# Designs tried in a protein design chat: VH-VL binders against RING finger and SPRY domain-containing protein 1 (RSPRY1). Part 36

Target 1, 184 residues: RING finger and SPRY domain-containing protein 1 (RSPRY1), of Homo sapiens (Human) (q96dx4r300to483)
Amino acid sequence: LFLKEGRQLTYEKVNLSSIRAMLNSNDVSEYLKISPHGLEARCDASSFESVRCTFCVDAGVWYYEVTVVTSGVMQIGWATRDSKFLNHEGYGIGDDEYSCAYDGCRQLIWYNARSKPHIHPCWKEGDTVGFLLDLNEKQMIFFLNGNQLPPEKQVFSSTVSGFFAAASFMSYQQCEFNFGAKPF
Key: E = the ipSAE of ESMFold2; O = the ipSAE of OpenDDE; V2 = 0.75 times the mean of E and O plus 0.25 times the DockQ between their complexes.

## First folded at step 24 (VH-VL; framework fv_gevokizumab)

Design AA6 (from Z1 with heavy chain S100G; at its last look DockQ between E and O 0.80; V2 from the best seeds 0.00; counts 0 for: pae E 4.5 > 2)
Fold by ESMFold2, look of step 24:
Structure AA6 (fold): chain C 184 residues (1-184), chain A 120 residues (1-120), chain B 107 residues (1-107)
Amino acid sequence: as target 1 above (184 residues)
Amino acid sequence: QVQLQESGPGLVKPSQTLSLTCSFSGFSLSTEGVYVGWIRQPSGKGLEWLAHIDWDDYTYYNPSLKSRLTISKDTSKNQVSLKITSVTAADTAVYFCARGPYWGYWFDSWGQGTLVTVSS
Amino acid sequence: DIQMTQSTSSLSASVGDRVTITCRASQSIYSYLNWYQQKPGKAVKLLIYWASTRESGVPSRFSGSGSGTDYTLTISSLQQEDFATYFCQQSYDDPYTFGQGTKLEIK
């Protein structure tokens, strides 16, 4: 998925079949269940479990979406390969300097284990959450059902490498990823 | 009770560096959760945001002025300072310091302002 | 930069009137809009943040509304102490720009 630089927020679908954009079952914390098609994840443990996708983006403007299957606590966003998954500490994506995450249950944006409120209502089952990464302007933008938040910029002060789509799930939470195979 | 007070030179000649100090009480910039920043208002005109600094040393600058601005803090003295280099008559304004929550970019407590005039 | 426009520079009203002050952004700001009150010789006061949330201690006669590019501050029953200059400000993206102000005067 690649968006045209310097224009109105629009994008062209990029064929990723040669790269196989999906959740990476080899880059996942211990107790997360990943569907056979690689686009859904569910936590089946009393822990906070994380995953990164298979595709690293290091240039341009990128976008993916998530459908909320359960409305509980999840932290979804972007992480570099330097971000480490911790399940015993309650930390996940957005809880270090190498990642930034949207939490639609608690209405928070997470970076470096700091949270700040956002204006979106609590997400509900069936909601579509969007995740824009602009590597040219060095900003991340989160959307709930097409409504965007202010750009997040602080994660770029600590990171200079490529990003992966990434998510962390509290017990029994689940969502479905769309990396561009379906229309946005 | 949160209080902020600006201190500045009053009169500055063109090409000099303008230095401003914000002294505050009723909160600490060493505790998690606040910004202190600077806003200016030319006579009879609107307000212009200049810069913020937070408790964790992140700095934020108005992009149009960034090359001329330096914001810093001294948490032991409860002070935030702003320097503006190479001033001109366009920098004549009332300068305010203000506080807000680090996650919001609004200003919930303001000083009374200090007038700085740039004139030869 | 996001331009904030308060097209009315001054406005005359009487105590007890309902007053509406408008603010327009040059692009959508998704309700990241704040309102301030300024009186001569006094510190600027935050009234409203996120378009409609009143700051603590602000009287209930002040309310904010709007979305997209168009936002309003309403004073439902004007009091003597409400004669001041009112500024909007967007907190969506840097630089965090202000409107030019609307001065509310006694008729």
Scores: ipSAE 0.255, ipTM 0.703, lowest interface PAE 4.5, mean pLDDT 83
Fold by OpenDDE, look of step 24:
Structure AA6 (fold): chain C 184 residues (1-184), chain A 120 residues (1-120), chain B 107 residues (1-107)
Amino acid sequence: as target 1 above (184 residues)
Amino acid sequence: QVQLQESGPGLVKPSQTLSLTCSFSGFSLSTEGVYVGWIRQPSGKGLEWLAHIDWDDYTYYNPSLKSRLTISKDTSKNQVSLKITSVTAADTAVYFCARGPYWGYWFDSWGQGTLVTVSS
Amino acid sequence: DIQMTQSTSSLSASVGDRVTITCRASQSIYSYLNWYQQKPGKAVKLLIYWASTRESGVPSRFSGSGSGTDYTLTISSLQQEDFATYFCQQSYDDPYTFGQGTKLEIK
């Protein structure tokens, strides 16, 4: 995760020395595989698997990116500790009031088990998805290859802080996370 | 065939509460993705979105008017109601109710509108 | 709030003309732009949503284009029934604001 000023994305190498975010192997569903460096996830099971990162956002503006490795169903975005990932029941990010997710395969935004279409085309392998969390303005903004969607604000009626980058994966889906290890 | 019809008092005194009702047919507000909203238009001017309510009872308000607006629905009667408190002359307008898809926040079906005049 | 500006408040044209109506947003709205037609004594009609998608039942002579802050409604060949007021509306962020309208009048 990367702290930013305003709505413009900036990369500061100095922030990488103090912020070490990766996928949390201790906060992951049973069958999701996480790479040794903690920046890649792959689902080898038939269940809907989920993971949260290691860094909790309590204030400010934060941003991370995901590279789409496979173009199937994934729900990627933000979730608090209160969000429940029930992989055996098919629950993932965006299926409760404490999370919100971007789905580039089905072209949907998910919140509290509600879905709404967005105008982005289906994501493809190699695409970059951006995730902005602005706790000052109480909004989440999703990007596909730099193209911005309308801000999502509904999640903030349930919670206003304590967010983690999070993702849910259908079978055989894979993506790579960039929390600031590489320039955005 | 979707139809919407607004009803209101026609005349309201300043500081009073304006109550509007939208009766509709041809669709149900229990259908996922559907919402009904209110838009007003002062004479000779543009349109202003006020509020809308969706099938799942989520409400959305214009921030500049939120403190004075209350939108509600009665799905069984196919009605949506809007209350505006502490009205002034600035609230004189034609008030429209309209339907739209949840994910678009546009309106694909409109009523004919009802004129409301705020005057002493 | 996002301000929507239709710099042309009125436009005169003749049947058969190609007509363009412009709408500008105070910030990028990323194609979340809709067009409406209003005639006296009739219900407002949705023409275009998401900048370029024509609503069902709308004649093909109507088209929408644009990106970022600038959008255009085009009528390729104006018909008699097209004389009306046209409004743009952004659905990017609340409040969902409208332009002031462009009245298309017969020359």
Scores: ipSAE 0.840, ipTM 0.909, lowest interface PAE 0.6, mean pLDDT 93
ESMFold2 (binder alone), look of step 24: mean pLDDT 91; pTM 0.930

## First folded at step 25 (VH-VL; framework fv_gevokizumab)

Design BB1 (from Z1 with light chain T53I; at its last look DockQ between E and O 0.60; V2 from the best seeds 0.00; counts 0 for: pae E 2.7 > 2)
Fold by OpenDDE, look of step 25:
Structure BB1 (fold): chain C 184 residues (1-184), chain A 120 residues (1-120), chain B 107 residues (1-107)
Amino acid sequence: as target 1 above (184 residues)
Amino acid sequence: QVQLQESGPGLVKPSQTLSLTCSFSGFSLSTEGVYVGWIRQPSGKGLEWLAHIDWDDYTYYNPSLKSRLTISKDTSKNQVSLKITSVTAADTAVYFCARSPYWGYWFDSWGQGTLVTVSS
Amino acid sequence: DIQMTQSTSSLSASVGDRVTITCRASQSIYSYLNWYQQKPGKAVKLLIYWASIRESGVPSRFSGSGSGTDYTLTISSLQQEDFATYFCQQSYDDPYTFGQGTKLEIK
């Protein structure tokens, strides 16, 4: 249903411009820095820092993008409120059964603290990563510069709604989020 | 050398449960990234993926058959089992077990297959 | 479900021939495509995985190519032992599905 080729993705049935989300400064680990406009995060600490956005997805199809500013270890994707972000213990998105994350540095998908490799090359600075959440089909789809990975469905065995865009950052990593402020 | 061998009843009556066992050697299902799956092939037809299980006891099923399938493993015995309930003539096929060394993305080793006929 | 179509069910060729077998997916599968060889009384053999990577031990005359929905298995110079049935399989989405196969027969 979402078989779009190329970097730019369009969804005719979803008004993405209505998405009013930003990184939640009240739902962030202790040492993660969030930009004033709430769309950029940077980790200057030695801990694994995490953040969730302000918008909770309970139904429908949703999409956001991330621009890779630094190409180190980050785990970016979707997490529920039940996800545990323990920065000092190295716990981030994808490390529990209530979240799933794309890792373009190590070329892995994370779910329930388990990783599996994907076919995408390592992400580079300037790359765009896409995150599709389809609660109707109970699947998450990750994109790198418009190229799709196989749908991730395992997370939906634990939860079927209440997802937030979320990310975890290793030291000195940074990325920019687009929740619809710019065209995809 | 990786080897897999299927074993089954050969003949099963309709509505009964089909039990299959895959015995393997040359690898361990405790190794990260390793899967063992079942694929069947009706006579003169193509291949159909049924299910597979990974080293960490995660199970994956063909959605069209999920309600009738149960896959399990005994790592200590190097065995994977498949049960199919409420069988019909449509379940008559050669059943293969196969190993995936890399997260189920491909099957690099296959058994010879075992024929199962569903007939009254 | 993703349908895998091998439009050629059978193909006749001679030893030494260049042979091409095609496989089309009903939607893009982004290189999550494998090729297998099946011979009667023999175990199915993996030839190519992830569209273009040749399995260890597979002769260099076998190659895979393609992207999106269209993929190709090529045998550069057919050998006597290559007469068999070839299947493509997608691992992009469950259920994992196979093509109907292409039987390569001796002319």
Scores: ipSAE 0.885, ipTM 0.929, lowest interface PAE 0.5, mean pLDDT 94
Fold by ESMFold2, look of step 25:
Structure BB1 (fold): chain C 184 residues (1-184), chain A 120 residues (1-120), chain B 107 residues (1-107)
Amino acid sequence: as target 1 above (184 residues)
Amino acid sequence: QVQLQESGPGLVKPSQTLSLTCSFSGFSLSTEGVYVGWIRQPSGKGLEWLAHIDWDDYTYYNPSLKSRLTISKDTSKNQVSLKITSVTAADTAVYFCARSPYWGYWFDSWGQGTLVTVSS
Amino acid sequence: DIQMTQSTSSLSASVGDRVTITCRASQSIYSYLNWYQQKPGKAVKLLIYWASIRESGVPSRFSGSGSGTDYTLTISSLQQEDFATYFCQQSYDDPYTFGQGTKLEIK
């Protein structure tokens, strides 16, 4: 994670090690496996499993990255705590009005259980996916290997702050988060 | 065969509300991903996107005009309507309706346009 | 707002010529760029979407290219029916702005 103000592409690095920026093992659906380091998640269940990170963002411009470990269906993005993990009903991140997600397998952006296609190719193992939250301009921007998509704004009609990095995983899917410990 | 046709008043006085209707055939506005929108072109000038409405009743407006625009649809009549309040001479233009088959990313079918003149 | 600039407002050419029309965005638009053709008395026609994909029924002499801020529509062998005004449009961020147009005229 980093805090960035304005539209400039300059990045300010914030060391969040002392703040424990990681996947929250206490804010996770029942069957999702989280690595001991808190930066990697894997679903081995038949249901759609979800997690939020430990850090809530209320202001400024924030960015994190994910490395694709498996290239199947995952929905990765941002969610408030009002977003519900209804894993056996197929609800994941992007399936309610409090979350928005990027799906690089099916080439979709998800909001409020509605999807729209994006121009990126299907993600593959080793790809870097970026997730920018701009609370000043009230927009979210998704990146695949540095190539960005149109800003997403719809989620801000339902909420204006209080976002966590969040993800949902189909069976056998896995990725690794970088909240700023590694250079972007 | 996709067709769209605009209808409007032709002449509107300043400060009045301009009402436009797009009647279409050959597609359903209930189909996922389908949008219908309005674009205008003042005489001798470029095109300006105004608004569109999607299959699920979400509306999208040009931010600079949003306070004056209302888009709505009637799927049973295959119609989309646009209202523009408090018109001025700057609103004199040819008004087009157009369909996007693909989440508003491009408009593949357009009407022929209808001229609206704002004159006192 | 993203400004779309077609620096050439009018272009004269002969049948058979290779014609290039350019469009520049005020910021990167990542191939969210469309090309339209407009003739008097006719409905506007989509030619190219997502920078380089031809719409169904558009002749192969039309092609689109570009990335970032700079995009190009090319007509490889101009035909009589191609004399029209051409607009680019970005669909990256609202408002979804158009270029001012390039009128292609008979030389």
Scores: ipSAE 0.474, ipTM 0.793, lowest interface PAE 2.7, mean pLDDT 86
ESMFold2 (binder alone), look of step 25: mean pLDDT 91; pTM 0.930

Design BB2 (from Z1 with light chain T53H; at its last read DockQ between E and O 0.76; V2 from the best seeds 0.75)
Fold by OpenDDE, fold request of step 26:
Structure BB2 (fold): chain C 184 residues (1-184), chain A 120 residues (1-120), chain B 107 residues (1-107)
Amino acid sequence: as target 1 above (184 residues)
Amino acid sequence: QVQLQESGPGLVKPSQTLSLTCSFSGFSLSTEGVYVGWIRQPSGKGLEWLAHIDWDDYTYYNPSLKSRLTISKDTSKNQVSLKITSVTAADTAVYFCARSPYWGYWFDSWGQGTLVTVSS
Amino acid sequence: DIQMTQSTSSLSASVGDRVTITCRASQSIYSYLNWYQQKPGKAVKLLIYWASHRESGVPSRFSGSGSGTDYTLTISSLQQEDFATYFCQQSYDDPYTFGQGTKLEIK
């Protein structure tokens, strides 16, 4: 069950001038490939591979976007340093209490290894997924092409700060990240 | 057929703890996506959501009342309980329990409600 | 909190009439809106979920529409058993709040 909504991306204005976040090549699982500019990730193995970005969010409101290059299974969202990504065991973002992820392929939200359905249609190649983290209100909000989902709040019962943008990729999946290098 | 039935003390004194029980049949609170919630209605007024609990024992509370509310379930007995501490006259209302079949987004089955009066 | 306001607290109509009840949210609720019917001495009944989806067993004369902040419950041809109080409810964000209710009375 899902609804069709048409809307442009809407989020609170954030000063990103001091932020130069990249995918962290030093905080990535074994078989995930990161582009030289640090803004694209591709899984070249049959394992569930994960990565965190270089910027830690401790306060305020933050936003980033992902462009879907392939439309397979991925779990993208926010994770703290305490999140443990075990690529050979199939664990990624959203599989513990310190992370929460959006899955546009299976139309699910993941938290603490639990999944619940969302009302967005399956993502397609070229789609834009938005990720809002509001530490003031203790909520995460996911977007697909500007359509907003209800806020996710459960993760804040386990942690209230220290979040990184993070993603897990199934076999041969790929995404491009925008941490503010391009206008949203 | 889904059925829910509320039970409570009818009368409670101020500052005491109100205990309510919801007994249900026709469904299981072990089924993924199923919630049971409590909603109350003061006389002549609208409805107010209080709390609900899901099949996996996660609890959700109205933020304005969270400090006074405790919701729990006994799946083996098909019961959901609600406790409200430090009650006042403002807690006088008809209390309903209701089932949500799909992740708490709507309530498709309601009990008849039970009246609770807070008075000295 | 999201405030839900219904167009009127009381409405008079006759059997056969087309009836419209409007519900407005203080902010966008993105179609996370339900409609309920309440009659004295009976259990509350779900009519519409997800703004426009009719619950199983609900007569086709009931329909829901809307988006953003504004939503509408429509009864295409009012029947005698439809005289009741109707509530809207948002499920977008906690606390999940209800409108004040619209009592539909016989003219």
Scores: ipSAE 0.902, ipTM 0.942, lowest interface PAE 0.5, mean pLDDT 94
Fold by ESMFold2, fold request of step 26:
Structure BB2 (fold): chain C 184 residues (1-184), chain A 120 residues (1-120), chain B 107 residues (1-107)
Amino acid sequence: as target 1 above (184 residues)
Amino acid sequence: QVQLQESGPGLVKPSQTLSLTCSFSGFSLSTEGVYVGWIRQPSGKGLEWLAHIDWDDYTYYNPSLKSRLTISKDTSKNQVSLKITSVTAADTAVYFCARSPYWGYWFDSWGQGTLVTVSS
Amino acid sequence: DIQMTQSTSSLSASVGDRVTITCRASQSIYSYLNWYQQKPGKAVKLLIYWASHRESGVPSRFSGSGSGTDYTLTISSLQQEDFATYFCQQSYDDPYTFGQGTKLEIK
């Protein structure tokens, strides 16, 4: 039900530079499973597996949501093309200067492999996590069930545009993305 | 015991640079999540956050004052310094240094403050 | 900038009174709010962080509550040592602004 890393999605949406966002099976670490519709990802490997979406954000204000399917460790947020997947070293989204991520299991925000705590409780199955990128104000805002955190600005010291929705998954973790096809 | 103490010039002339030093004991600036910052209180006015610096040398400035502020630290001497350029009478205040034990979200230990007067 | 407003600048009370001090933010700050106590000639003390968490060593008569834009510090039975100025502060977005202060005075 999930496509393996390295195979391009055969859906019409993959080949359009358009508003059709999905997880990019050609921009994914080796063992991450991606659903046929491109909106759900699951790791069953022992490594920390990562993916970017198909749509590059270079201006404006953008928002997507994730439904937590499993409540374990995931790092979900925004990354540029320069962010590297170091899945065998445990490095994922938020672990370099080109990415910033929300971790709802450990209650952390990750940037450049540094973490800081946030006030949200641990996420639970069925929770909705929101991800706002504001390229006008150069900030990222994370939400848990509509409750927002302080804006994150540090990633913009290294990079000012060219962001993708992105995520990293510990073993047995799974979530579903909503890039706007369903109402928020 | 956590202690912080501010030192400064007391009197500075307009247009000059104000230099302040915070000397502290009972904690390390190298500890993850620890910040040291500066807050001031003009006479008869409320408190104003100026800047803080974290354990990993990241600096954070009040945006309205950022062009005039420089915060730095010397971890080996247990000191944090603040410079404010081009001072005016509006910079007359009591200056406090304070520690955050938790990513700058609150300041749990403050110095007694040092008065700085900007006067011709 | 997020403006923090303490609508009462001075408040008179007697020992034993229940005292409530309010703080309003110009936008939602999602419980990123602290309360401090300031006495002349003394270091500023943290009382409450993240809206409702009492700092270690702070007497249990102090409590914080609130959400969104509206936050409250309560002293359940005022003691002689509690006469001071109280400031709220938001830690949600820079600059990390303070309220103007509420001075508790002896009746």
Scores: ipSAE 0.647, ipTM 0.837, lowest interface PAE 1.8, mean pLDDT 88
ESMFold2, look of step 25: ipSAE 0.584; ipTM 0.825
ESMFold2 (binder alone), look of step 25: mean pLDDT 91; pTM 0.917
OpenDDE, look of step 25: ipSAE 0.891; ipTM 0.932
ESMFold2, fold request of step 26: ipSAE 0.605, 0.616; ipTM 0.830, 0.818
ESMFold2 (binder alone), fold request of step 26: mean pLDDT 92, 92, 91; pTM 0.940, 0.937, 0.927
OpenDDE, fold request of step 26: ipSAE 0.893, 0.896; ipTM 0.938, 0.940
ESMFold2, last read: ipSAE 0.611, 0.581, 0.595; ipTM 0.837, 0.814, 0.828
ESMFold2 (binder alone), last read: mean pLDDT 92, 92, 91; pTM 0.933, 0.934, 0.928
OpenDDE, last read: ipSAE 0.892, 0.893, 0.895; ipTM 0.938, 0.938, 0.938

Design BB3 (from AA5 with light chain S31K; at its last look DockQ between E and O 0.48; V2 from the best seeds 0.00; counts 0 for: pae E 2.3 > 2)
Fold by ESMFold2, look of step 25:
Structure BB3 (fold): chain C 184 residues (1-184), chain A 120 residues (1-120), chain B 107 residues (1-107)
Amino acid sequence: as target 1 above (184 residues)
Amino acid sequence: QVQLQESGPGLVKPSQTLSLTCSFSGFSLSTEGVYVGWIRQPSGKGLEWLAHIDWDDYTYYNPSLKSRLTISKDTSKNQVSLKITSVTAADTAVYFCARSPHWGYWFDSWGQGTLVTVSS
Amino acid sequence: DIQMTQSTSSLSASVGDRVTITCRASQSIYKYLNWYQQKPGKAVKLLIYWASYRESGVPSRFSGSGSGTDYTLTISSLQQEDFATYFCQQSYDDPYTFGQGTKLEIK
């Protein structure tokens, strides 16, 4: 979903059929299970497993949502191609300078393997988590059921564009992505 | 017991650089989540956040003043310093340093402040 | 920049009174709001963080509430030592701005 810059409530819906926005089965860690439609992921391994989506965001303001299917530890957010999560034991999204992630189980924001607390309560099954990337203002904003957090800006010190939606999952954790095909 | 104390020049001439030092005890700048920051209060006006520096050497500046501010720390001396270049009368204020052990979300320990007057 | 407005610059009250000080943000700050107390000749003191959490060692007569743009500090039974200036401050987005202060004075 493409949002106009500014403070208005208006937005434009981008036709995603030509872009095929989904989780990238070729850009995942070894043990992550991805649904046939490409919008749901589940970790069935004892390791921390990661994925990027197929769609690279280079400009503008973008937004996607995730439905929490299990309420355990997941780190969900944005990562560039330079994020090394596939080759690192125990490292996922938010554990390098090229990624930033929201953790609704432990109530943390992750960047460069540093964490800080946020004010949101722990997420629950069925919760909707929002992920906004503003490449004009160089900020990321996370939402829980429409309630937003302070903007995150530190990741832009290393990278200004080229972000993918991305997620990391502990054992037995799963969620469903909505890149705009369903109404928000 | 956490204690912070500001020291500064008292009087500075316009166009010069103002240098401030915060000396502290009872905590370490190496502890995760610890920030030390500078806040000022011009006479008869409200408080204005200037800058802070964190345990991992990241610096944070008020965007309206960023080109004139430099914050730094000396962990071995338990000191944090602030420099403000090209001062004017508008920089006349009481300057406070403060600690946050909470990622800069709030500052739970403050110094008593030091007055700096910018005058010819 | 997020403007923080304390509509009352001074209040007069008596010992034992219930006092309410308000603070309004120019946009939603989602409870990233702190309250500080300032007395002449004393260090600034944190009272309330994240809108409603009382700092350790702060008397229970102090409480905070609010959400969105509107926040309140309440002193349930005013004591002699509570005459001071009170500032709100948002920690939502830089610059981390303060209200102009509300001076609480003896009637």
Scores: ipSAE 0.506, ipTM 0.798, lowest interface PAE 2.3, mean pLDDT 86
Fold by OpenDDE, look of step 25:
Structure BB3 (fold): chain C 184 residues (1-184), chain A 120 residues (1-120), chain B 107 residues (1-107)
Amino acid sequence: as target 1 above (184 residues)
Amino acid sequence: QVQLQESGPGLVKPSQTLSLTCSFSGFSLSTEGVYVGWIRQPSGKGLEWLAHIDWDDYTYYNPSLKSRLTISKDTSKNQVSLKITSVTAADTAVYFCARSPHWGYWFDSWGQGTLVTVSS
Amino acid sequence: DIQMTQSTSSLSASVGDRVTITCRASQSIYKYLNWYQQKPGKAVKLLIYWASYRESGVPSRFSGSGSGTDYTLTISSLQQEDFATYFCQQSYDDPYTFGQGTKLEIK
């Protein structure tokens, strides 16, 4: 349905110069493992583990990327501090009204525990997923290898600022985050 | 067989509230992924999307008309209603209701439309 | 808002003709594009969804193609019942907008 047309990203207006974020070891569920450099997460537990990054977005346009290391179930996107991650109950990012997540395995977008399908093919190992947060336009845009989906706007009915990059992982899933350390 | 039928007042005076009802059969608005929406068409002009509502009572509005629109559903009656407040001559159009079986990405079934004229 | 432009408002053709109707979006809509057929006194009919998928029951002579901003509806061999107005519609971003329509008339 969706042909790969190259990796063209629409983030020229994104302020990337001051982005210094990593996965927050102090804001992570009990069993999620974070790499020493804070840019990789892996779930070795049977629970649905979650993490937020260290940088809070309160204004402007922001972008980060994730490299898919394993192609299983993950929910990756944006979450506020009010988002509740309950790893033993299977609640993660996208399961409340304060977060929204892209799921490339099941080809779904998650918000407030609701899912809707997207037209991206299932992600594969090595794929790059992009996450754009535009607080000016109140929208989130997800990318797979440069191909973008329709903007997600529903989360902004509940909150308009204070977003963190966040992810939830099913068992044995792993991904690498790029918050600007490498060129996009 | 999916069927939709619009009903309205036919004539509405300026500044009044226009109430429309869409009665449908052949599907349920309790089914996940199902939307019912309203689209209008002024005479000799193109189509304009107004609003739609999904199976879980989420509502979506055209931003340019949001302040004047209210969409609601009665799943037990298989009905969707649209209210447009403070109508003007610009609201004169044929109003269609339509069903989307797949999260609003397309409308696969349409009513015949009902003409609404705003005139003093 | 995303503007949808059908540059041809009317087109004359004969039965058996190959007909092409174009639709352009003001920005990329990444194949979130649908085609509809409208006839007087009849319900609007969905022909194509997501740029190239034919709706169930739609004759094979109808096909959709395109990507980015440019999309095309093709009728390989025009039939008498195909004379109608055709609309494109984007579902990429709200408000969901329609083209102004292309009226296909008998030559």
Scores: ipSAE 0.867, ipTM 0.919, lowest interface PAE 0.6, mean pLDDT 94
ESMFold2 (binder alone), look of step 25: mean pLDDT 90; pTM 0.919

